# Designs tried in a protein design chat: VH-VL binders against Mucin-19 (Muc19). Part 29

Target 1, 175 residues: Mucin-19 (Muc19), of Mus musculus (Mouse) (q6pze0r851to1025)
Amino acid sequence: STCHVYGEGHFRTFDGESYSFDGLCQYTFLEDYCGQENGTFRILIESVPCCENGLTCSRKVIVTFQDQNIILQDGKVTAVQTAESTDCRERSANLYSIHTVGLYLIVKLLNGIILIWDKYTKVSVILDPSWQNKVCGLCGNNNGDLKDDFTTRHSSVAAGALEFANSWKTSQECS
Key: E = the ipSAE of ESMFold2; O = the ipSAE of OpenDDE; V2 = 0.75 times the mean of E and O plus 0.25 times the DockQ between their complexes.

## First folded at step 18 (VH-VL; framework fv_denrakibart)

Design aa4 (from z5 with light chain T100E; at its last look DockQ between E and O 0.82; V2 from the best seeds 0.75)
Fold by ESMFold2, look of step 18:
Structure aa4 (fold): chain C 175 residues (1-175), chain A 121 residues (1-121), chain B 113 residues (1-113)
Amino acid sequence: as target 1 above (175 residues)
Amino acid sequence: EVQLVQSGAEVKKPGESLKISCKGSGYSFTDYWIGWVRQMPGKGLEWMGIIYPRNSDTRYSPSFQGQVTISADKSISTAYLQWSSLKASDTAMYYCARLEYDYWSGYFDYWGQGTLVTVSS
Amino acid sequence: DIVMTQSPDSLAVSLGERATINCKSSQSVLYSDLNKNYLAWYQQKPGQPPKLLIYWASTRESGVPDRFSGSGSGTDFTLTISSLQAEDVAVYYCQQYYSEPYTFGQGTKVEIK
């Protein structure tokens, strides 16, 4: 299954719902926490405007996976650990790989989630079937049901894209 | 409906400059790369390069680097191919084409009608 | 640069018969993590611009008749026209889009015998 966003916030969810949302904040694109503390990853996105014309120039993507914080910004991928390591042997494994194919930068996480970024506005995520009903965010819940694709962070079904997408904002301080 | 409309045929002499155009309509022009393809008389297709109109990121085939300039004006949804000094060997049909840029693709899904450039003394 | 080599350079096929065009790349164009072959096929009829037929080696573009099919993986690819029609007289090109420059094959001219 595939979810993507491009341009001025044109989304297509895993279940095939298309909507537009041009938010200026940071939002949860996809995660498996879904209101609980036992998740394994988060993928966050931000629109980065062009200086002179207000058009979206790129997207910053932040992936939290294990103790890694993988940042896609300015055409580059940077990884930093999110916690201090007290056991060097435990943290020696490489948890992701990066490849360039065609015009795209592809990040494959150890759990098989594939993130594809054109270095600009287009971000795509591919999930295998084992992730069915296990995810939430702007990409929807991947349950095959379009009726609940606008499920908010608080498990209610929104009437439209604006309410749905704003519920996935990560900071209330941003407007 | 997606359309790419190119400027008309040109007859030029060696050493002259030329700028031909490709206007896109029926889609979001800044969301797709536009490429240029040369077809010399009786010959096959040659990938010249591509441009991303949103930010003017431009990529050239090594065979055409320094030979032509690819540019775009996103305010009028138009891409350009330019020569500062034409050669007789530049005589060819020139196509613009849109890269299908959904997901991780890079093939050409829509093509312009072509611009015939003839360079002769 | 990835070199794309087509064979044959031309072929003549009786109306209603099968036409087969081969394309070989100098390097693999398969990205195994996505299981995608970065290969497209185009048709160029006389006096017309090229038209997309097949992408990802085997996926038919919308509106392309089902007599056109693509197959192959890695370095060896085939375009098949199962029952040649009069309107299929054209030059056919393969193209890789795995790495820049996105090179084309030299073309295969298909004619009615």
Scores: ipSAE 0.601, ipTM 0.835, lowest interface PAE 2.0, mean pLDDT 88
Fold by OpenDDE, look of step 18:
Structure aa4 (fold): chain C 175 residues (1-175), chain A 121 residues (1-121), chain B 113 residues (1-113)
Amino acid sequence: as target 1 above (175 residues)
Amino acid sequence: EVQLVQSGAEVKKPGESLKISCKGSGYSFTDYWIGWVRQMPGKGLEWMGIIYPRNSDTRYSPSFQGQVTISADKSISTAYLQWSSLKASDTAMYYCARLEYDYWSGYFDYWGQGTLVTVSS
Amino acid sequence: DIVMTQSPDSLAVSLGERATINCKSSQSVLYSDLNKNYLAWYQQKPGQPPKLLIYWASTRESGVPDRFSGSGSGTDFTLTISSLQAEDVAVYYCQQYYSEPYTFGQGTKVEIK
């Protein structure tokens, strides 16, 4: 199951719903918290405009997985260890791997999630089948039902893409 | 329908400059890489380089690095290949092609008709 | 750079017979995590631009006849024309897009015997 975002905010959820949204805030692209205090991972996205015009030039991606923060920005991947980590290099090697294949940077997480980034606007996430109905965010809930893909942060089904996407802002103060 | 239309055939002399064009239509030009491929007479295909029109990120084959310049004008959905000083050895067919970009790929799904460049004294 | 080597350089096959073209890469073009081979096949007929036939080593492009098939993995790939037709006379190229620069094979000319 694969979720995509590209261009000026074109999304395709795991269940195949397509919608467009181009907000200027930070959004939860994918997570497994889903209203619970306990989760294991979170993927955040932010649109970065081009300097010359109003087009989206890139998307900053922040992956939080255990004690690791993986940041995709400016065509690069960086890893930031949280304060709770003692040996980030050794732990990171076990938690994720990074590959460059063709034009893409690929981050493979130990939990069966693969993140693919073109270093610009395109971000894809591939989930193992084990993640069925265990995720939420802009990518939907991956439950095989297209009709409830617009499940908001509040566990309601939004009527449209804008309401859906806005519910996944990481901060409500951002507009 | 996706189309790539290239500029017409060129006949030049060594030392002259040249800029050929490739206009894309039928798709979002800024969302796909455009590549250039050289084919010398009776020879195979050579990957020259690619450009991402959205931000003009350009990648060259080492064999063509510094030999040509690839550029794009996204306002008119056009990619360019240019030489500052042509050589006889630049005589070839030049194709532009769209790089499939939706599925993590790097193959060319649509091609221009080609531009024949002839360089002779 | 990944070097792509095709074999044979030229192939003459009778109408209705099988044509087999091989392509070898100097290093693997398989990304195991996705189980994808970054390998494409193109057909170039005389006086025409190349046309995409196969991508991901074995997936036919839309509109490509069923008689064309791609197989292989890692470093060894094969394009097969199960029953050669007159319109299949062309030069065929493999291409890897696993790493830049994306390189082509030298081409295989397929003719009718």
Scores: ipSAE 0.861, ipTM 0.928, lowest interface PAE 0.6, mean pLDDT 94
ESMFold2 (binder alone), look of step 18: mean pLDDT 95; pTM 0.962

Design aa5 (from z5 with light chain Y38W R60L; at its last look DockQ between E and O 0.85; V2 from the best seeds 0.79)
Fold by OpenDDE, look of step 18:
Structure aa5 (fold): chain C 175 residues (1-175), chain A 121 residues (1-121), chain B 113 residues (1-113)
Amino acid sequence: as target 1 above (175 residues)
Amino acid sequence: EVQLVQSGAEVKKPGESLKISCKGSGYSFTDYWIGWVRQMPGKGLEWMGIIYPRNSDTRYSPSFQGQVTISADKSISTAYLQWSSLKASDTAMYYCARLEYDYWSGYFDYWGQGTLVTVSS
Amino acid sequence: DIVMTQSPDSLAVSLGERATINCKSSQSVLYSDLNKNWLAWYQQKPGQPPKLLIYWASTLESGVPDRFSGSGSGTDFTLTISSLQAEDVAVYYCQQYYSTPYTFGQGTKVEIK
């Protein structure tokens, strides 16, 4: 199952729902917290506009997985270790891998999640079947039902894309 | 319908400059890479380079780096290939092509009709 | 750079017979985590631009006859025309897009015997 975002905010959820949303805030693209205190990973996205015009040039991606923060920005990947880890190099090697294939940067997490980034606007996430109905965010809930893909952060089903996407803002202060 | 329309055939002399064009239509021009492929007479296809019109990020083949300039004007959905000083050896058919973007690929799904460039004294 | 080598350079096949073209890459174009080969095949007829036939080594492009098929993985790939038709006379190229530059094979000319 694959989720995509590209261009000026064109989304395709794991269940195949397509919608458009172009927000300037930070959003939860995918996570497994889903209103719970306990989770294992979170993928955040932010649109980065071009300097010349109002087009989106890139999307900054922040992956939080265990004690690792993986930042995809400016065509590069940066790993930031949280203070909880004492041996970041060895631990990082076991938690994720980074590959470049063609024009794409691929981050493979130990939990089976694959993140694909074109270094610009396109972000894709591939989930193993084991992640069925275990995720939430802009990518939907991956339960095989298109009708509830717009499940908000508050566990309600939004009537439209805007309401849905806005619910996944990481900060409500951002408009 | 996706279309790439290239500029017409060119007949030039060595030392002259040249800029040929490729206009895309039927799709979001800024969301797909555009590439140029050279085909010398009776020879195979040569990957020259690609450009991302959204931000003009350009990737060249080492063989063509510094030999040509690839550019794009996204306002008119047009990509360009240009030479500052043509050589006889630049005589070839030049194709522009759209790089597939939707599925993490790098193959060319749509091609222009080609521009024949002839350089002779 | 990844070098793509096709074999044979030229192939003459009788109408209705099988045509087989091989393509070898100097390094693997397989990304194992996705089980995908970053390999495409093109057909170029005389006086025409290339036409995409196959991508991901074995997926047929829309509109391409099913007599065309792609197989292989890693470094060795094959384009097969199960029953050669007159309209299949062309030069065929493989291309890797695993790493830039996205190099092409030298081409294989397919003719009718």
Scores: ipSAE 0.880, ipTM 0.939, lowest interface PAE 0.5, mean pLDDT 94
Fold by ESMFold2, look of step 18:
Structure aa5 (fold): chain C 175 residues (1-175), chain A 121 residues (1-121), chain B 113 residues (1-113)
Amino acid sequence: as target 1 above (175 residues)
Amino acid sequence: EVQLVQSGAEVKKPGESLKISCKGSGYSFTDYWIGWVRQMPGKGLEWMGIIYPRNSDTRYSPSFQGQVTISADKSISTAYLQWSSLKASDTAMYYCARLEYDYWSGYFDYWGQGTLVTVSS
Amino acid sequence: DIVMTQSPDSLAVSLGERATINCKSSQSVLYSDLNKNWLAWYQQKPGQPPKLLIYWASTLESGVPDRFSGSGSGTDFTLTISSLQAEDVAVYYCQQYYSTPYTFGQGTKVEIK
């Protein structure tokens, strides 16, 4: 299944819901925490505006995985340690792989999630079937049911995209 | 509907400059790469390069790097191909084409009608 | 750069018979993690711009007749016209979009025998 965003915040969820949301803060694109403390990853996005009004120039993507932040920004992928980790997981080379295909930079995580970025506004995430019903965020819940695709961070179903998307804002706006 | 409309045929002399245009309509111009393709008389297709109009990121085939300039003006949804000094060997048909938007993209889904450039003394 | 080589350069086929065009890339255009080949086929009729026929090696573009099919993987690809029609007289090009610069094959001219 595939979720993507492009342009001025044009989303398509894993279950096929399309909506537009042009937020200027940091949002949860996809995570497996979903109201619990024992998740394994988060993918966060931020829109980066152009100098000109009304356009998004790129998206910054932050992947929290295995005590590291993997940051997609300025056409590059970098890894930054998220905590004061010691010894066992210091090496980041075993957590992901990077490939360039066509005009895309593709990051494959150890857990099998594939992140595709055009280095600009387009971000796509591909999940294998094992992630069905296990995720939440701006990409929806991947349960095959469009009726609850706008499930907020607090497990309510929003009537529209604005309420839904704002519920996925992280703790610090536009950071 | 998606359309790419190119400027008209040109007859030029060696040494002259030229800028031909490709105007896109019916879609979000800044969301798609635009490419230029040369076809010399009786020959096949040659990929010249592409531009992303949102930020003017431009990629050239090595055969054309430094020989032409690809540019875009997103305010009027137009891409350009430009020569500073034409040669007789630049006589060809020039097509603009749009790259498909999906992450499965890099193929040309819509093509302009072509601009014939003739360079002769 | 990835060099695309087509064979034959020209092909004469009787109306209603099968036409087969081969395309070989100098390196693989398969991205195995997505199991997709980054290859397209175009048709160019006399006096017209090229037209997209097939992408991802085997997926037909909307509106293309089902007598056209694409096959192959990695470095070796085939365009097949199962029953040649008069309107299929054209030059056919393969194109890789696996890495820039994108490149075309030299073309295969298909004529009625």
Scores: ipSAE 0.659, ipTM 0.840, lowest interface PAE 1.4, mean pLDDT 87
ESMFold2 (binder alone), look of step 18: mean pLDDT 94; pTM 0.953

Design aa6 (from z5 with heavy chain L99I; at its last look DockQ between E and O 0.89; V2 from the best seeds 0.82)
Fold by OpenDDE, look of step 20:
Structure aa6 (fold): chain C 175 residues (1-175), chain A 121 residues (1-121), chain B 113 residues (1-113)
Amino acid sequence: as target 1 above (175 residues)
Amino acid sequence: EVQLVQSGAEVKKPGESLKISCKGSGYSFTDYWIGWVRQMPGKGLEWMGIIYPRNSDTRYSPSFQGQVTISADKSISTAYLQWSSLKASDTAMYYCARIEYDYWSGYFDYWGQGTLVTVSS
Amino acid sequence: DIVMTQSPDSLAVSLGERATINCKSSQSVLYSDLNKNYLAWYQQKPGQPPKLLIYWASTRESGVPDRFSGSGSGTDFTLTISSLQAEDVAVYYCQQYYSTPYTFGQGTKVEIK
């Protein structure tokens, strides 16, 4: 299953729900924490507006996976190891791979998650079937049910896209 | 309905400048790459380059780098191909085309009708 | 740059017979992680712009007749017209979009014998 965001905040969840949201904060695009302390990955997104007309120029993507932070920004990918990690560099080298195919930058994580970025507004995530019912965020919960795609950070179902998306802000101070 | 409408045929002399246009409609112009393809008389298709209208990111084929300029005006949903100094060898049909966006591809799903450029003394 | 080479350059086939066009890439256009071949086929009739026929090597564009099919993987691809019709007279092009610059084959002219 595939989740997308593109343009001025057009989303398509794993279960196929489409909605629009153009918030300027940092949001949880996808994670497996889902209110628990024991998660393995988190994908955050931020819209970067153009200086000229307020149009979204790009989306910054931050991937946290194990002891690695992978940042997609300004058409580039950078990786930073967390200071708390004592793992050898050799182990880190096998945690993810980066490929460029056509116009797209592709990050493949060891856990089977594939992130595709057009270096601008479009971010896609592909999950294998093993991730069914194991994720949450703006991409939905990937459970095959469109009716509960707007499951909030608080495990409630939002009535609309705005409420749903706002619940996935990484900071409530951002409006 | 997605449409790409190109400017009319051009008859020019060597050394003259030229700018032809491609106007998109029926879709979000800023979300799709637009490409230009050259076809010389009786010859095949040549990929010239592409532009992303949202920020004017432009990619050229090495064969056309420095030979032409691709630009876009997103306010009027129009892409351009221009020459500073035409040569007789620039005589060809020029097509603009939209690159498919939904599935991370690079193929052209919609094409303009073409602009015939004739350069002769 | 990836070079695309088609064969043959010209093909004459009787009405109702099978037409086969080959396209070879100088390097693989298969991305294994997605299991996708970044290869498209176009049809260009006289006096008209090209028309998309096949993408991802084997997926027909909407509205394309069933007699058109694409096959192959990696570096070798084939466009097949199972039963040639009069309206199929055209030049056919393959195109890779695995890496920029995207490149076309030189084209194959299909005529009625």
Scores: ipSAE 0.886, ipTM 0.942, lowest interface PAE 0.5, mean pLDDT 94
Fold by ESMFold2, look of step 19:
Formats: sequence, C-alpha cells, structure tokens
Structure aa6 (fold): chain C 175 residues (1-175), chain A 121 residues (1-121), chain B 113 residues (1-113)
Amino acid sequence: as target 1 above (175 residues)
Amino acid sequence: EVQLVQSGAEVKKPGESLKISCKGSGYSFTDYWIGWVRQMPGKGLEWMGIIYPRNSDTRYSPSFQGQVTISADKSISTAYLQWSSLKASDTAMYYCARIEYDYWSGYFDYWGQGTLVTVSS
Amino acid sequence: DIVMTQSPDSLAVSLGERATINCKSSQSVLYSDLNKNYLAWYQQKPGQPPKLLIYWASTRESGVPDRFSGSGSGTDFTLTISSLQAEDVAVYYCQQYYSTPYTFGQGTKVEIK
C-alpha cells in the first residue's frame, strides 16, 4: 500500500483518502507507536518554505528507526546515532539502503518500509503487507476502511482534515 | 482537463535566435516536470531535457547540453526551449510533454501538439 | 546512457492478426526493491504527437484498448497488438525512465499488409 504528500500539503492515505493540509509544524507522517510505548519507528515531516515567496520548496523527513535518526533534507540523506556504543561488533548490519532511480531518492528500511523522495516536496511511503492495521499518523491507519482514516492521535475520529492533521503535530508549542 | 499548448510554427534563417513556448493548464504546473522532445524529419523521438518549474532544476541529455536552454516561468505556467543561434540541423518538430508525478515515474503522460521549426537560408 | 533498441524497424501485419514489437535495453531497467520495470510504450500516428500506451512495462494507460499489452522484464520487452485494426497504423516507441536521459528506442513502424 502507498501513502504520499506533495506540493502545498496534498495527502493521499494508505486507504485512499485524499485531503489537503499544509501546516507549518512537524507532524507524524506515520508511526507504529499509536499511543503505546513499544513502537519501533516514526516518520516525521516538515514543510520547508522557499526563500522567494513562502511557497513550499521541499520537505524535511526524519525517520526514527531503532537507535538511528535518518534525515532527508537538502537533497541528501544523513544518519545520526542516538545511542553510544562501546563495542565495535555491536552494530554490523545496515539499517537502511539508499538508491537513486530516475528523479527519486529511495530509502529502504530493514523493516520493509520503502520511503521515496523526489528531493523536493513529494514524499511517498510503501508498506509491505505485514504492516496492515499496525500504523497511524497523517497516512491513516492502513486498515482498508476509509471511514476511520481521520483517526486522531487520541484514537477519536475527526470530522475533518484540519482537526485530524493538527492532532499529529509533534510539538504543541508550534502554531 | 490537462492541456499543453505550444507556440506556432517558426521559419528562421541560420544564426537567428528563437524561443518557443509550452503553456500548461488544468493541473498544478509547479508539481510536474516538463520535458522537451525533438523529432527530426522522418526520424524518431529524442529526449532533450526536463525542467522542474517550482525551482527551475534542469536536466539535459548530453547530446543537447549547451546546445539549447530550457527554462520556465511558473507565474504563467509556461516552459520554454531556446536557441541563441539556430543551425539548419535544428529543423525539426519539437514537443513538450509532462512527466507523470503520482507514482515516482519518469514517463510522459500528456504531450503538446508540437512546434515545427524550419531553419533554411 | 541506456541505449534502447527496437526490432523490427518496420513490420506489415494483416488486419486482425497479431503484431509483436520488441525493445531491448543495454542495461536492466528493473528496480528490484519495487519490482518495477521503468519502461513505457508510446504510439505516434501520422501528423500527431505521441500518445502513452503502456507504463511500468505492462500497465495499460486509461482509455487504451485492451488489444494492446506489454510484457517482459529487465532488458527485454514486448508490445503486442492482439488483433491489428486499421487505426493502429503508427510508429511505436519504447522509452526507459530508469536513468536520465530517459532514452527512446528508434521506433517501429506498423503497417497493414
């Protein structure tokens, strides 16, 4: 299944709901925490304005996966370790791979999530079937039911996109 | 309804400059790459290059790098193909086309009607 | 650059018969992580711009008759017209979009025999 955002905040969820929301804050694109402590990943997004006229120029994407923060910004991917290791044999496996195909940068995570970024405004995520009913965020819950795609962070179903999307803001201090 | 409307046919002499246009309508112009394709008389299609109108990021085929200029004006939803000094070998049909965007692809989903450029003494 | 080679350069096919056009790339256009072949087919009728027929090697564009089908993977691809009709007289092009420049094949002209 596929979720994406592009342009001035035009989303399509895994279950096919389309909505527009271009907030100025950081939001949860998708995660598997969903109100619990034992999640394994988060994908966060932020709109990056153009200098020229305040139009959206690109999106910054932050992937928290195990003890890594993988950052997609300025056409590049960087990884920042969040846990210090004293054992050189502790982490021998790569947690992600990066490929450029056509005009797109593709990040494949070890957990089967594929992130596709055009280096500008479009961010797409593809989930393998094992993730059905296991995610939440701006991409919806991937349960095959359009009626509850606007499930908020608090597990209620919002009447509209604005309430839904603002519930996925990661910091309440942002506008 | 997505449309790409190109400027009219041109008859020019060698050494003259030329700028032809491609105006997009019925879609969000800044979200789609626009490409230019040359077709010489009786010949096949040649991918010349593409531009992303939101920021003017431009990619050329090596065969056309330095030979033409691709540009865009997002305020009027228009892409351009430009020569500073035409040669007789530039005689061809020139198409603009939109790159599909929804599925991280690179194929052309909509084409302009073409602009015939004739360069002769 | 990825070179796209079509065969034959031209073919004549009787009305109602099957037409088969081959396209070969100089390197694989399959991205295995997505299981997608970055290949498209276009139809160009005389005096008209090209028209998209097939993308992802085998997916038919909306409004394209089901007698058109695409197949193949990696480096070898085929466009098949199962029952040729008079309006199918055209030049057909394959194109890869795996790596820029997004090169076209040289074209295959299809005529009624």
Scores: ipSAE 0.710, ipTM 0.861, lowest interface PAE 1.3, mean pLDDT 89
ESMFold2, look of step 18: ipSAE 0.700; ipTM 0.861
ESMFold2 (binder alone), look of step 18: mean pLDDT 93; pTM 0.947
OpenDDE, look of step 18: ipSAE 0.878; ipTM 0.936
ESMFold2 (binder alone), look of step 19: mean pLDDT 93; pTM 0.950
OpenDDE, look of step 19: ipSAE 0.877; ipTM 0.934
ESMFold2, look of step 20: ipSAE 0.694; ipTM 0.858
ESMFold2 (binder alone), look of step 20: mean pLDDT 94; pTM 0.958

## First folded at step 19 (VH-VL; framework fv_denrakibart)

Design cc1 (from aa6 with heavy chain Y101R, light chain R60L; at its last look DockQ between E and O 0.91; V2 from the best seeds 0.78)
Fold by ESMFold2, look of step 19:
Structure cc1 (fold): chain C 175 residues (1-175), chain A 121 residues (1-121), chain B 113 residues (1-113)
Amino acid sequence: as target 1 above (175 residues)
Amino acid sequence: EVQLVQSGAEVKKPGESLKISCKGSGYSFTDYWIGWVRQMPGKGLEWMGIIYPRNSDTRYSPSFQGQVTISADKSISTAYLQWSSLKASDTAMYYCARIERDYWSGYFDYWGQGTLVTVSS
Amino acid sequence: DIVMTQSPDSLAVSLGERATINCKSSQSVLYSDLNKNYLAWYQQKPGQPPKLLIYWASTLESGVPDRFSGSGSGTDFTLTISSLQAEDVAVYYCQQYYSTPYTFGQGTKVEIK
């Protein structure tokens, strides 16, 4: 299953729901916490405006996975180990891989998540089948059913995309 | 309906400048790479380069780097191919084409009708 | 740069017979983590722009007759027309999109024998 966002916040969820939302804050694109404390990853996104016009120029992507923060920004990927964990070259290399194919930068995580970024506005995530019914965020819940794809951070089903998407904002102080 | 409409045929002399156009419609112009492809008379297709209109990021084939300029005006959904000084060897058909966006690809899903450029002394 | 080489350069086939076109890349165009071959096939009829037939090596573009098929992986690819029709007279091109610059094969002209 695939979720993506591009341009001025044009989303397609894992279950095929399309909506537009171009907030200026940081939002949860995808996570497995979903109201619980025992999640294993988060993928956050931020729109980066162009200086010369009102278009979105790129998206910053922040991946938290195990003891790693993987940041996709300014056409580059950097990974930072948290201070609370042991870092070794072999262990870090086994948790993810990074490749450039065509115009795209591809990050593959050990947990079966593939993140694809065009270095600009387009961010795509591919999940293997083991993630069915286990995720939430702007990408929806990946349950094969469109009826609850607009499930908010607080477990209610929103009537429209704006309420749904704004519920996935990570900070109250933004916008 | 996705369309790429190119400017009309050109007959030029060596040393003249030229700018041909490709206008995209029926889709979000800034969300797709646009490429230019040359076809010399009786020859095959040559990938010249691509541009991302949102920010003008431009990638050239080494064979065409420094030989042509690819540009775009996103306000009118138009990509351009231009020469500062044409040569007789620039005589060819020039196509613009759109790179598919939805599946991290690089193939051309829609093509313009072509612009024939004839340069003769 | 990845060089794409087609064979044959020209092919004459009787109506209703099978036509086979080969395309070889100088480097693999398979990205194994996605199990995707970054290869497309185009048809160019006389006096017309190219038209997409096949992408991802074997996926048929919508509206293309099912007599066209693509196969192969890595460096070796094949376009097959199972029963040649008169309207299939064209030049066929493969193209890799694994790395920039994207490159085309030199083309294979298909004619009726």
Scores: ipSAE 0.632, ipTM 0.849, lowest interface PAE 1.9, mean pLDDT 89
Fold by OpenDDE, look of step 19:
Structure cc1 (fold): chain C 175 residues (1-175), chain A 121 residues (1-121), chain B 113 residues (1-113)
Amino acid sequence: as target 1 above (175 residues)
Amino acid sequence: EVQLVQSGAEVKKPGESLKISCKGSGYSFTDYWIGWVRQMPGKGLEWMGIIYPRNSDTRYSPSFQGQVTISADKSISTAYLQWSSLKASDTAMYYCARIERDYWSGYFDYWGQGTLVTVSS
Amino acid sequence: DIVMTQSPDSLAVSLGERATINCKSSQSVLYSDLNKNYLAWYQQKPGQPPKLLIYWASTLESGVPDRFSGSGSGTDFTLTISSLQAEDVAVYYCQQYYSTPYTFGQGTKVEIK
């Protein structure tokens, strides 16, 4: 299953729902917490506008996986270990790998998740079938039911894309 | 319908400058890479370079680096290929083409009709 | 740079017969994590721009006749025309898009015997 966002905020969920949303906040693109205290990963996205116009130039992506933070920004990938890790190099090698293929930067996580980034607006996530019905966020819940793809952070089904997307803001202070 | 329309044939002399164009329509121009491909008379296809119109990120083949300039004007959905000083060896057909985006690819799915550039004394 | 080498340079085949074109890359164009070969085939008829036939080594582009097929993986690829038609007279090119600069094969001219 594949989820992606591109351009000025065109989304396609894992279950195939398409919607458009253009927000300037930080949003949960994909996670497995889903209202639970125990999660294993979180992918956040932020739109970065062009300096001279209102177009989205890039999307900053932050991947939190175990004790690693992987940041995709400015056409580069950087890894920052959390305070819980003392040896970033050794642990990073085991938790994820980075590949450049064609025009794309690919981050492969140990948990089977593949993140593909064009270094600009397009972000794609590929999930193994084992992640069925185990995720939430702007990418939907990957349960095979398109009707409930707009499941909000509050476990309700939003009537529209705006309500849905706004529910996945990482901070409600951002408008 | 996706279309790439290139500017007309050019007849030039060595030393002259030239800028040819490729206008895209039927799709979001800023979301797709545009490439240029050279084909000398009776020869094969040569990958020259590509540009991302959204921010003008440009990638050149080493063979064409410094020899040509690829640019784009996203306000009019147009990509450009230009020479500061033409040589007789620049005589060729030049194609613009769109790189497919949806499948994380780098192949050309749509092509312009080509622009013939003839450089002779 | 990845060098693409086609064989043969030219091929004459009788109508209705099989045409086979080979393409070799100087290094693998397979990305194992996605199990995808970053290889495309194009057809160029006289006086026309190239036309996409195959991508990901074996996926047929929409509208292309099913007599065309692509196979291979890693460094060795093949374009096959199962039954050559008159309209198939053209030059065919392979292209890798695994790494920039993207590169084309030198082309294979297919004509009727």
Scores: ipSAE 0.835, ipTM 0.921, lowest interface PAE 0.6, mean pLDDT 94
ESMFold2 (binder alone), look of step 19: mean pLDDT 94; pTM 0.960

